# VHH binders against Phenylalanine--tRNA ligase, chloroplastic/mitochondrial: the designs that were tried, part 34

Target 1, 376 residues: Phenylalanine--tRNA ligase, chloroplastic/mitochondrial, of Arabidopsis thaliana (Mouse-ear cress) (q94k73)
Amino acid sequence: AVDIGGVAIARNDVVREDDPTNNVPDSIFSKLGMQLHRRDKHPIGILKNAIYDYFDSNYSNKFEKFEDLSPIVTTKQNFDDVLVPADHVSRSLNDTYYVDSQTVLRCHTSAHQAELLRKGHSRFLVTGDVYRRDSIDSTHYPVFHQMEGFCVFSPEDWNGSGKDSTLYAAEDLKKCLEGLARHLFGSVEMRWVDTYFPFTNPSFELEIYFKEDWLEVLGCGVTEQVILKQSGLENNVAWAFGLGLERLAMVLFDIPDIRFFWSSDERFTSQFGKGELGVKFKPYSKYPPCYKDISFWISDLFTENNFCEVVRGIAGDLVEEVKLIDQFTNKKKGLTSHCYRIVFRSMERSLTDEEVNDLQSKVRDEVQKKLNVELR
Short names: E, the ipSAE of ESMFold2; O, the ipSAE of OpenDDE; V2, 0.75 times the mean of E and O plus 0.25 times the DockQ between their complexes.

## First folded at step 13 (VHH; framework vhh_3k1k_2)

Design o01 (from n01 with G56S; at its last look DockQ between E and O 0.93; V2 from the best seeds 0.85)
Fold by ESMFold2, look of step 13:
Structure o01 (fold): chain B 376 residues (1-376), chain A 120 residues (1-120)
Amino acid sequence: as target 1 above (376 residues)
Amino acid sequence: QVQLVESGGALVQPGGSLRLSCAASGFTFSDYAMRWYRQAPGKEREWVAVISYSGSRTSYEDSVKGRFTISRDDARNTVYLQMNSLKPEDTAVYYCAARYLYGWETEDHWGQGTQVTVSS
């Protein structure tokens, strides 16, 4: 059982092999409760605390902090409440971890916004683990940590400003987030790029010029009015922002692979003992990779995400990358073949040929069984 | 396989007009926000325009506002960039991108680009 927010969560609350809509494997369940953001001497926790310090210092401790909300949420919370279209592909079993037909592992912390607003919270930060089914490489991992902020304004806030409510919120948002970026990255060149999110209008992303490239730091915007109306706040405006903690921590600490955040190797964990920003990760070894190719005729059950889930389920963090390197269509038979390269590399040790061959054999067996492909 | 193919790039006189197209395949077009970027010789790739899932929301980089219009035709799986009052500074390779949104997370898929040259 895993304790989140004082609630014990058993394996069978999340992994339900007898429910055809359940697609949460043990490898994902094993990450629940690890809550890297609540570890003060871990890069994710250090970054969260630095962001808290910014808001405490610049907003007189007025932002309430929620860091222990359950990642198990309803589809209404995760999708409908944040205006994801009913037929959008992100709702598919291919993209989202479902516990049952109405219950998912949250894909973003905004799944909690409506509940928090109904409970009367108006200025808050939410931090937690979020989940998505995804590809495998050094920057993609099916579990990561997100922080978001939310701020509600009343007519009293903007009536004397000479601005309409939307402009007031957008300008307040941009000032807040520029200050945050300076707090985290120092004096950097910044630019705003317009973008689109269903749950904000207008929507923006903040980019900073850092290490000779433009880095996307966060997404944000003015909360869609329908969201506020549904929470009884029809006379208000609000802004929201969300950021991925791993992506920022990788840049701030010079961590080259997202898998390091999940390492228990003391050569990694000991480097962050001060509990403060400013540490640059010093690599202790880069172990050799082993490449294995697998080719098969795909089936109607096949998707790349389903394949990556098979690989992760067997190899865990021993897989560094899964890459499509060739595809071929037999026009006469109407069949398509894919060839994938799997890169096995441990962050902590060299892998033996026997270990890699065993992993690859299990992958070959499992992909045939689960995805009904024909190996070539 | 996600695939984006831009077309319509050409040599145009200053003050002229051009319409770029980006044909999409391998995904459900209506599930993606669409964007245009450009890259001038020796410069970094820069955002130009974005259009929402339904086409109801659009936005533009300041230097092209009032001159460029992004649109989409979901029946043809195509996004367009109508470029009017073209200037030599608009000379660039133009790229379309399909943006998948999953909460606050984004994933972009890119086309190969089409060359636009504005010269007298």
Scores: ipSAE 0.752, ipTM 0.917, lowest interface PAE 1.0, mean pLDDT 91
Fold by OpenDDE, look of step 13:
Structure o01 (fold): chain B 376 residues (1-376), chain A 120 residues (1-120)
Amino acid sequence: as target 1 above (376 residues)
Amino acid sequence: QVQLVESGGALVQPGGSLRLSCAASGFTFSDYAMRWYRQAPGKEREWVAVISYSGSRTSYEDSVKGRFTISRDDARNTVYLQMNSLKPEDTAVYYCAARYLYGWETEDHWGQGTQVTVSS
C-alpha cells in the first residue's frame, strides 16, 4: 500500500486482475507514491519549487498549491470535464491506464480542474505524477509529471480594463507565463503560437529560443466557458496552463534520458541539491548498448503500445528504445509483419550478453502469450 | 503507420492562388488537430495555420490572415490550405502536421512537405 495525501492505496485497488478493463501493470503501480515532485533535491522537485517561487513572488501567495492529490480519478474528471470527445482515441485502453471502466490513472493534472473549481478554489497550481501508455525512448516514459495552473477572474477584474473578458484573461496569461519562462531560463527570446486544446479557447503554446533551437515550454489558453458554467462560474473567465516537468528539466539540467529521473544511483542523485536550478547533469560512464531485433506477424491484439508494455514489463529500465525498423505486408495472406529493434542499455552498468539474451527470450515468449503474435 | 502526404505545391505568380492538400492515413483522422507549417530557405520553420477536430475552430499566423484558409474533409482524411493573394515571401516548403492531443501533452506527425514558389 502507498499513501498519497493521507489516503492509503492498496495494490488491489489499482491492479484488478478480475476486471477485464483493468490494464495497470505492477510496474506502473510501483511508481505510485514515489512523489518525485515533492523531493527537494530531485530535479523535478527543484523545478517545481522554482515555479512555486515565481508564483509566490509575483502573485503574493495567491495561488493555492496542490501536490498530493490522488492520481486515481474518474473518466469524467479525466476526459469529460476537459471536453475530450467521447469517442476520442485517447480514451482507448491503448493510451490510458484503466483501473476499471469508470476509473483511470490520471493522464494530466487538468483532471482536477473541475473539482477544485466546484470546491471554490479560484487560483491554484496542481502538480503531480501522470500516467499514459506510450512508446519507449529517451523522452517517453509511462509516468511523468505535470503542473497545472488555473486562474479565475471576475467581472470586476476586467470591467475597468476596456478589454473583453477573453482578451483580459489571455493577456494576463501571457504575461504570467512569459515571466515564468524568464524566471526559469533567463533572458530568452520567446514566441507564441496559436494551437488547439479542447478545453481552452483560444489556445496557445509558448516557445523559447534555447540552445540554438526553439523549445515548446507549455500549452495554455482561456478556459472554455462551458467548463466554468459547469462549475457554477458562468459569469467568470479563466486561464489555464499545463507544463511537463520532465521535458523542461531535461533541458534545464541537461539530462539526456528520461529514465534518469527514476534512478536511485548516487552518481545521478548526488549531483542535485535543493534550489539548484542551474546545475547541469554531468554524464558518467556510458555503457554500451545491445541491439536485439524481433519480428512477428501482428495480431488483432497488437499495438505498439501493447508491445512496449510487454517489453517494459520484462526489462524495465534496461530498455532504452523500441523502434519499428521494418514492415511487410503479405497481401495474399492478409498478414502484416513488424520488425522491432530493442535497444538494451543500462544507465548503471554494462549488460552481459547472457542477460540481454535472457530478457529477449522472455520478451519473445511474453509477446506471443499476451498479444498472440506469431514470431518470424 | 501514420502517413501524411502533401501535394499541390507549384510555381505561381505574385497575386496568384494555390490549394495545398494533405492526405492522411494510418490513424483516426477526426481525432487529430491539423496544422500547416512552412520553412523558407535559410529560415526556421514557422507555424501557419491550425484547425480543430471538428473544423469549428481555426487560427492563422498574422502574415497570412485574410489570405489563407485551412479546412478539412474527414471523409477523405484530408486537410487543405487555400492560399490566395500569394506573395514572394510565401515561398517555402509547406508541411502538414497531425497533432495528437492528450490533455496538455501533444505529439506531432509530419509530412514530407511540398514546395511553393511565388515568383515573377
Scores: ipSAE 0.887, ipTM 0.953, lowest interface PAE 0.5, mean pLDDT 95
ESMFold2 (binder alone), look of step 13: mean pLDDT 85; pTM 0.864

Design o02 (from n01 with T106K; at its last fold request DockQ between E and O 0.88; V2 from the best seeds 0.85)
Fold by ESMFold2, look of step 13:
Structure o02 (fold): chain B 376 residues (1-376), chain A 120 residues (1-120)
Amino acid sequence: as target 1 above (376 residues)
Amino acid sequence: QVQLVESGGALVQPGGSLRLSCAASGFTFSDYAMRWYRQAPGKEREWVAVISYSGGRTSYEDSVKGRFTISRDDARNTVYLQMNSLKPEDTAVYYCAARYLYGWEKEDHWGQGTQVTVSS
């Protein structure tokens, strides 16, 4: 049982082995309720609090803060309410964790926008764990943390400004986010890049020059008017922004692998005891990797994400990377083979050859069983 | 596997026109926003243009507005960049990119590039 938002959530509410519409494994369920963003002495929580401090110090009408909303949402909330096309690939079982055909683990915090607007909130920050099925490497993890902000304007706000409502909102947004970037990164060169999101128009990305390269900080834009109309706000304009907390925290704290955020090792956790930005992670012992290759003829059940779920289910955070290194298609027989390299590396200790061989043996057995592949 | 192959780069004189093409395979083309970037020698790669899923929304970097047009043909899995009134500063390797969007998160797939040289 996990308590989120005052509600106890049992394993059987989320993991349903006999239901073909469910693809949530135990490894993902184990992450529910960990809520790294709510830990004041954790890089994710420190970053969240620093962003809160910026908004509290710079806006007299305070932004409401939501950090404990349930990650279990409807497909309508997660996709339709934010204008994801009905046939978009992100809706697939390959990309999204489904509890059932109409219920998912949220892939972004924007799943809560319509609910919060209907409840009368007009200035808010939402922070939470978000979920997506993904491959495995040092910067990708199936659970991470997102923060977004939302701000509604009324005609009284832009009347007399000499600007239409969209321009007013876009300029307010850019000033707000430049200030946030300075708060987090200090005096840095900034640039705006036009982009596309389904739920904002116009849409922008903010980039900063930091550590000798351009770094994307966030995506943002003026909220699509149909979203506001659907929430009873037809006379309003709004802006929204979203950012990935891990990506920014890796840069701000010099954390080299996303798996560190999930570590309970005191050598990691003790470094952030002051609860402040400005700490740079000091690596401790570097442990050697162990490489293992696996080759097989793929099946109709095979996808890279399905394979990575098998690997994660067996090895957890002992796997650093899963990389396709070769493929061959026998077009006469209609057979395709893949070769993957699995990089095993603990962040906390050296692995023995025996441990790695045992993990690889279990991966070989499970991929045949679960994905109906033929090992080579 | 995702593949993007640019073509149409050439040597042209100032004031000339070129049309770049980028053929896509290995994914459902209509699910991706498409972008063009360019990189001149010794300079950083810079964004040039973007086109939405449906093709109904486009945006351009300031120095190319009014001269360049991005378009897409979903039946042929191809994105185009029509470049008019070319200037020497447009000389660069041009890359197309396919952007997968998942909420505020994104993943870009890159082509190999095509050389455009604007010189008299």
Scores: ipSAE 0.792, ipTM 0.922, lowest interface PAE 0.8, mean pLDDT 92
Fold by OpenDDE, fold request of step 14:
Structure o02 (fold): chain B 376 residues (1-376), chain A 120 residues (1-120)
Amino acid sequence: as target 1 above (376 residues)
Amino acid sequence: QVQLVESGGALVQPGGSLRLSCAASGFTFSDYAMRWYRQAPGKEREWVAVISYSGGRTSYEDSVKGRFTISRDDARNTVYLQMNSLKPEDTAVYYCAARYLYGWEKEDHWGQGTQVTVSS
C-alpha cells in the first residue's frame, strides 16, 4: 500500500486482474506514491519549488497549492470535464491506464480543474504525477509530472479596463507566464504561438530561445466558458496553463535521459540540492548499448504501445529505446510484419550479453503470449 | 505507420493562388489537430495555421490572416491550405503536422514538405 495525501492505496485498488478493463501493470503501480515533485533535493522538486517561489513572490501567496491529490480519477474528470471528445483516441486502452471502466490514472493535472472550481477555489497550482501509455525513448516515460495553473477573474476585475473578459484574461496569462519563463531561464527571447486545446479558447504555446534553439515551455489559454458554467462560474473568465516538469528539467539540469529521474543512484541524486535550480548534470558513465531486433507478424491485439508495455514489463528501465525499423505487408496473406530494434542500456551498470539475451528471450515469449503475434 | 504527404506546391506569381493538400494515413485523422508550418530560406520553421477537431476552430499567423484558409476533410483524411494573394515572402517549404493531444501534452507527426515559390 502507498499513502497519498493521507489515503492508503492498496495494490488491489489499482491493479485489478479480474477486471478486463484494467490495464495497470505492477511496474506502474510501483511508481505510485513516489511523488518526486515533493522531494526538495530532486530535480523535479527543485523545479516545482522554483515555480512556487515565482507565484508566491509575484502574487502575494494568492495561489493555493495542491501537490498530493490522488492520481486515481474518474473518466469524467480526466476527459469529459476537459472537453475531450467521447470517441477520442486518448480515451482508448491503448493510451490510458484504466483501473476500471470508469476510473483511470490521471493523464494530466487538468483532471482536477473542475472539482477544485466547484469547491470554490479560484487560484491554484496543481502538481502531480501523471500517467500515459507511450513509446520508449529518452524523452518518454509512462509516468511523469505536470503542473497546472488556474486563475479565475470576476467582472469587477476587467470592468473599467477597456478590455473584454477574454482579452483581459489572455493578457494576464501571458504576462504571468512570461515572468515565469524569465524566472526559470533568465532573460530569454520569447514568442507566442497559437495552438489548440479542447478546454481553452484561445490557446497558446510559449516558446523561448534557449541554447540556440526554440523550446516550448508550456501550453495555456483562456478556459472555455462552458467549463466555468458547469462549475457555477458563468459570469467569470479564467486562464489555465500546463507544463511538463521532466521536459523542462531535462533542459534546465541538462539531463539526457528521462530514466534518470527515477534513479536512486547516488552518483545522480547527490548532484542536486534544495533550491539549486539550473545545476547541470555531470555524466558519470555511459555504458555501451546492446541492440536486439525482433520481427513478427502483427495481430489484432498488437499496437506499438502494447508492445512497449510488454517490453517494459520484462526489462523495466534497462531499455533505452524501442524503434520500428522495418515493416512490410504480404498482400497475399493479408498480414503485416514489423521489425523493432530494442536498445538495452542501463544507466547504472554495464549489461552482460547473457542478461540481455535472457531479457530478449523473455520479450519474445511474452509478446507472443500477450499480443498473439507470430515471430519471424 | 503514420504518414503525412503534402502536395500542391508550385511556382506562382505574386498575387496568385495555390491550394496545398496533406494526405494522412496510419492514424485516426479526426482525432488530431492539424497544423501548417513553413520554412523560408535562411529562416527558422514558423507556424502558419491550426485547425481543431471537426474544424470548428481555426487560427492563423498574423502575416497570413485574411489570405490563407486552413480546412479539413475528415472523410478523406486530408487537410488543406488555401493560399490567396500570395507574396514573395510566402516562399517556403510548407509542412503539414498532425498533433496528438493528451491534456497539455502533445506529439507531432510531420510530413516531408512541399515547395512553394512566389516570384515574378
Scores: ipSAE 0.906, ipTM 0.960, lowest interface PAE 0.5, mean pLDDT 95
ESMFold2 (binder alone), look of step 13: mean pLDDT 84; pTM 0.856
OpenDDE, look of step 13: ipSAE 0.879; ipTM 0.948
ESMFold2, fold request of step 14: ipSAE 0.767, 0.758, 0.774; ipTM 0.914, 0.913, 0.914
ESMFold2 (binder alone), fold request of step 14: mean pLDDT 84, 84, 84; pTM 0.854, 0.854, 0.854
OpenDDE, fold request of step 14: ipSAE 0.902, 0.905; ipTM 0.958, 0.959

Design o03 (from n01 with T106V; at its last look DockQ between E and O 0.90; V2 from the best seeds 0.83)
Fold by OpenDDE, look of step 13:
Structure o03 (fold): chain B 376 residues (1-376), chain A 120 residues (1-120)
Amino acid sequence: as target 1 above (376 residues)
Amino acid sequence: QVQLVESGGALVQPGGSLRLSCAASGFTFSDYAMRWYRQAPGKEREWVAVISYSGGRTSYEDSVKGRFTISRDDARNTVYLQMNSLKPEDTAVYYCAARYLYGWEVEDHWGQGTQVTVSS
């Protein structure tokens, strides 16, 4: 059992083998409760604290902070309340970890917006681990961290400004986030790009010019009025933003692989200290990769995410990348074959051929068993 | 596998019009926001336009407002960029992008691009 926010979460509460809707593996459950964002000497915690400092300094501690909310939420919270369409692909078992048909591991911190608003919170930051079924590479991990910012305004706030409520909120939002970007990255060139989120209108992305490239820092926007209305705030306007902490941390700390965030290796963890934003990671010994290919005829149960789940379940963080390298369709048989390259590389040690072969063998067995593919 | 194929790029005179198409396959098109980008020679890629899932929301870069129109046909898995009153500065490779949205998390799939040249 893990404790989050004073609530004990047992394995059986999350991993339900008797529920066909449940798709949470033990490997994911093991990540619950680690609370990297609450570790002051961890890059994620350092970054979170830096962001908190910005808001505390610039907004006189007006923003409430939530960092220990349960990651187990309802589908309503996770999808409906943020205006994700009922038939959207993100709701699929392929993309989301389901505890049961009505309960999921949160895929974003925005899952908490509606509840907090209904409870009467008007300015808050929500930070926590989020979960998504995804591919395997240096920038994708099934567990990562987000921060949600939310700010509600009342008519009294914008009535004297000469601006409509939306413009008022948008301008405040941009000012806030530009300041945040400067706080984190220093003096950088910035640009705004219009985009789309279902729960904001208008929607924006902030990009900064950093290390000779434009980097997307965050998404944001003015909250859709219907969301506010549902929370009893129909006369209000609000803005929201979302940050991916790993993404920013990788850039700020020069961390090349997202797996490092979960490492307990002292060579990694000792490089960071409380309040040391921007310390650059010093690479230690790079161990050689081992490449293994696997080919199979795909089945109705096959998806790339399902395959990655199988690989991850067996090899854990010893896998650096899974990539489709070849595809063939036999039109006569109506079958499609995929060839994937699995890159085995440990961040901590050299892998032996025997170890890699064993892992590959297990992957080969498990993918047939779980996904009903036919190996070639 | 996700595929995006742009078409319609050509050489046109200033003041002319052109319609770009982007045909999508390998994913549920209606669940993706679609965007157009362009990259001029020696310049960085820049955002041009965006359209929401249902097409109910559109937005444009300032330099193309009033001249360009983004639209989509979900039945045909295609997004369009109608470009009117073209200018030499519109010369670029135009890219279609499909954006997967998972809350604040986004993933873009890109086409190979189509060349648009505006010259007298």
Scores: ipSAE 0.842, ipTM 0.933, lowest interface PAE 0.5, mean pLDDT 95
Fold by ESMFold2, look of step 13:
Structure o03 (fold): chain B 376 residues (1-376), chain A 120 residues (1-120)
Amino acid sequence: as target 1 above (376 residues)
Amino acid sequence: QVQLVESGGALVQPGGSLRLSCAASGFTFSDYAMRWYRQAPGKEREWVAVISYSGGRTSYEDSVKGRFTISRDDARNTVYLQMNSLKPEDTAVYYCAARYLYGWEVEDHWGQGTQVTVSS
């Protein structure tokens, strides 16, 4: 059992082998208590605290901070309350970890917006681990950390401004987030890009110019009014923003692979002992990779996410990347073959050929068993 | 497997019109927000227009607002950019992008672009 928010969460609250819709493996359950964002000497925690410092220093009404909310939420919280269309692919078992047909591991911190608004909170930051079934490479991991901010305004806030409520909120948002970006990145060129999120209108993203390209820092916008109405705030306007902590921490600390955040190796963890931004990760070794290819005729059970979950379940953090390198369709037979390259590389040691061959053999057996593919 | 193929780029006179198309395959088109970007020679790529899943929400960069219209046809898996009152400043390679949204997280897939040239 792990304790989150003062509540004990047992394995059978999350891994339910008697529910045909449960797709949460033990490896994912093991992550629920790790809460990297709550570690002051960890890059994720350092970044969270730097963002907190910005808001504490620059806003008189002090944003309330929630960093220990349970990641077990309803499908209503995770999807409906944030206006995800009912037929959207993100609702599938392929993309989302389901505890049961109505309960998921949250895919984003916005699952808590309606909950916090109903409890009377109007200015808050939510930080937490979020979960999605995903591919495997140096920037993708099925668990990462997100921070979200939310700010409600009342008519008194925009009275006297000469602006309607939406314009007032959008301008306040942009000023707030430009300040945040300067706080984190220093003097950089910034631009605003219009975009789309179902739960904000208008929606924006903030980009900074960094290393000869534009880097997305965050998404944001003016909260859809239906969300506010559902919480009894029909005369209000609000803004929200969200950002991925790993993406920003990789840039700020020069961390080249998302797997490092989960490392207990003291050669990694000791580098962040000051608890401050400004530290650049110094690689201690880059061990050699081993490439193994696997080819098979795919089945109706096959998806790339299902395959990556098999690989991750066997090899854990010893797998750096899974990449489709070839595909062939035999139209007369109605068969499609895929070839994947699996890159095995430990961040902590060299792997022997015997170890890699054993992992590959287990992957071959498990993919055939679970996904009903025909190996080539 | 994800493919975006832009077409319709051409040489046109100032004041003229073009319609760009972007044909999508390898994913469920209606699950993606669609975007147009452009890149002029020697400049950074800049956003031009965005359209929501349903097509009910659109937005445009200020310099093209009122002149360009983004639309989508989900039956044909195609997004369009209707470009009117073209100016020499609109000369660029135009790129289509498909955006997967998962809460605040985004992942973009890009086409290879189509050249639009507006003669001086």
Scores: ipSAE 0.780, ipTM 0.922, lowest interface PAE 0.9, mean pLDDT 91
ESMFold2 (binder alone), look of step 13: mean pLDDT 85; pTM 0.861

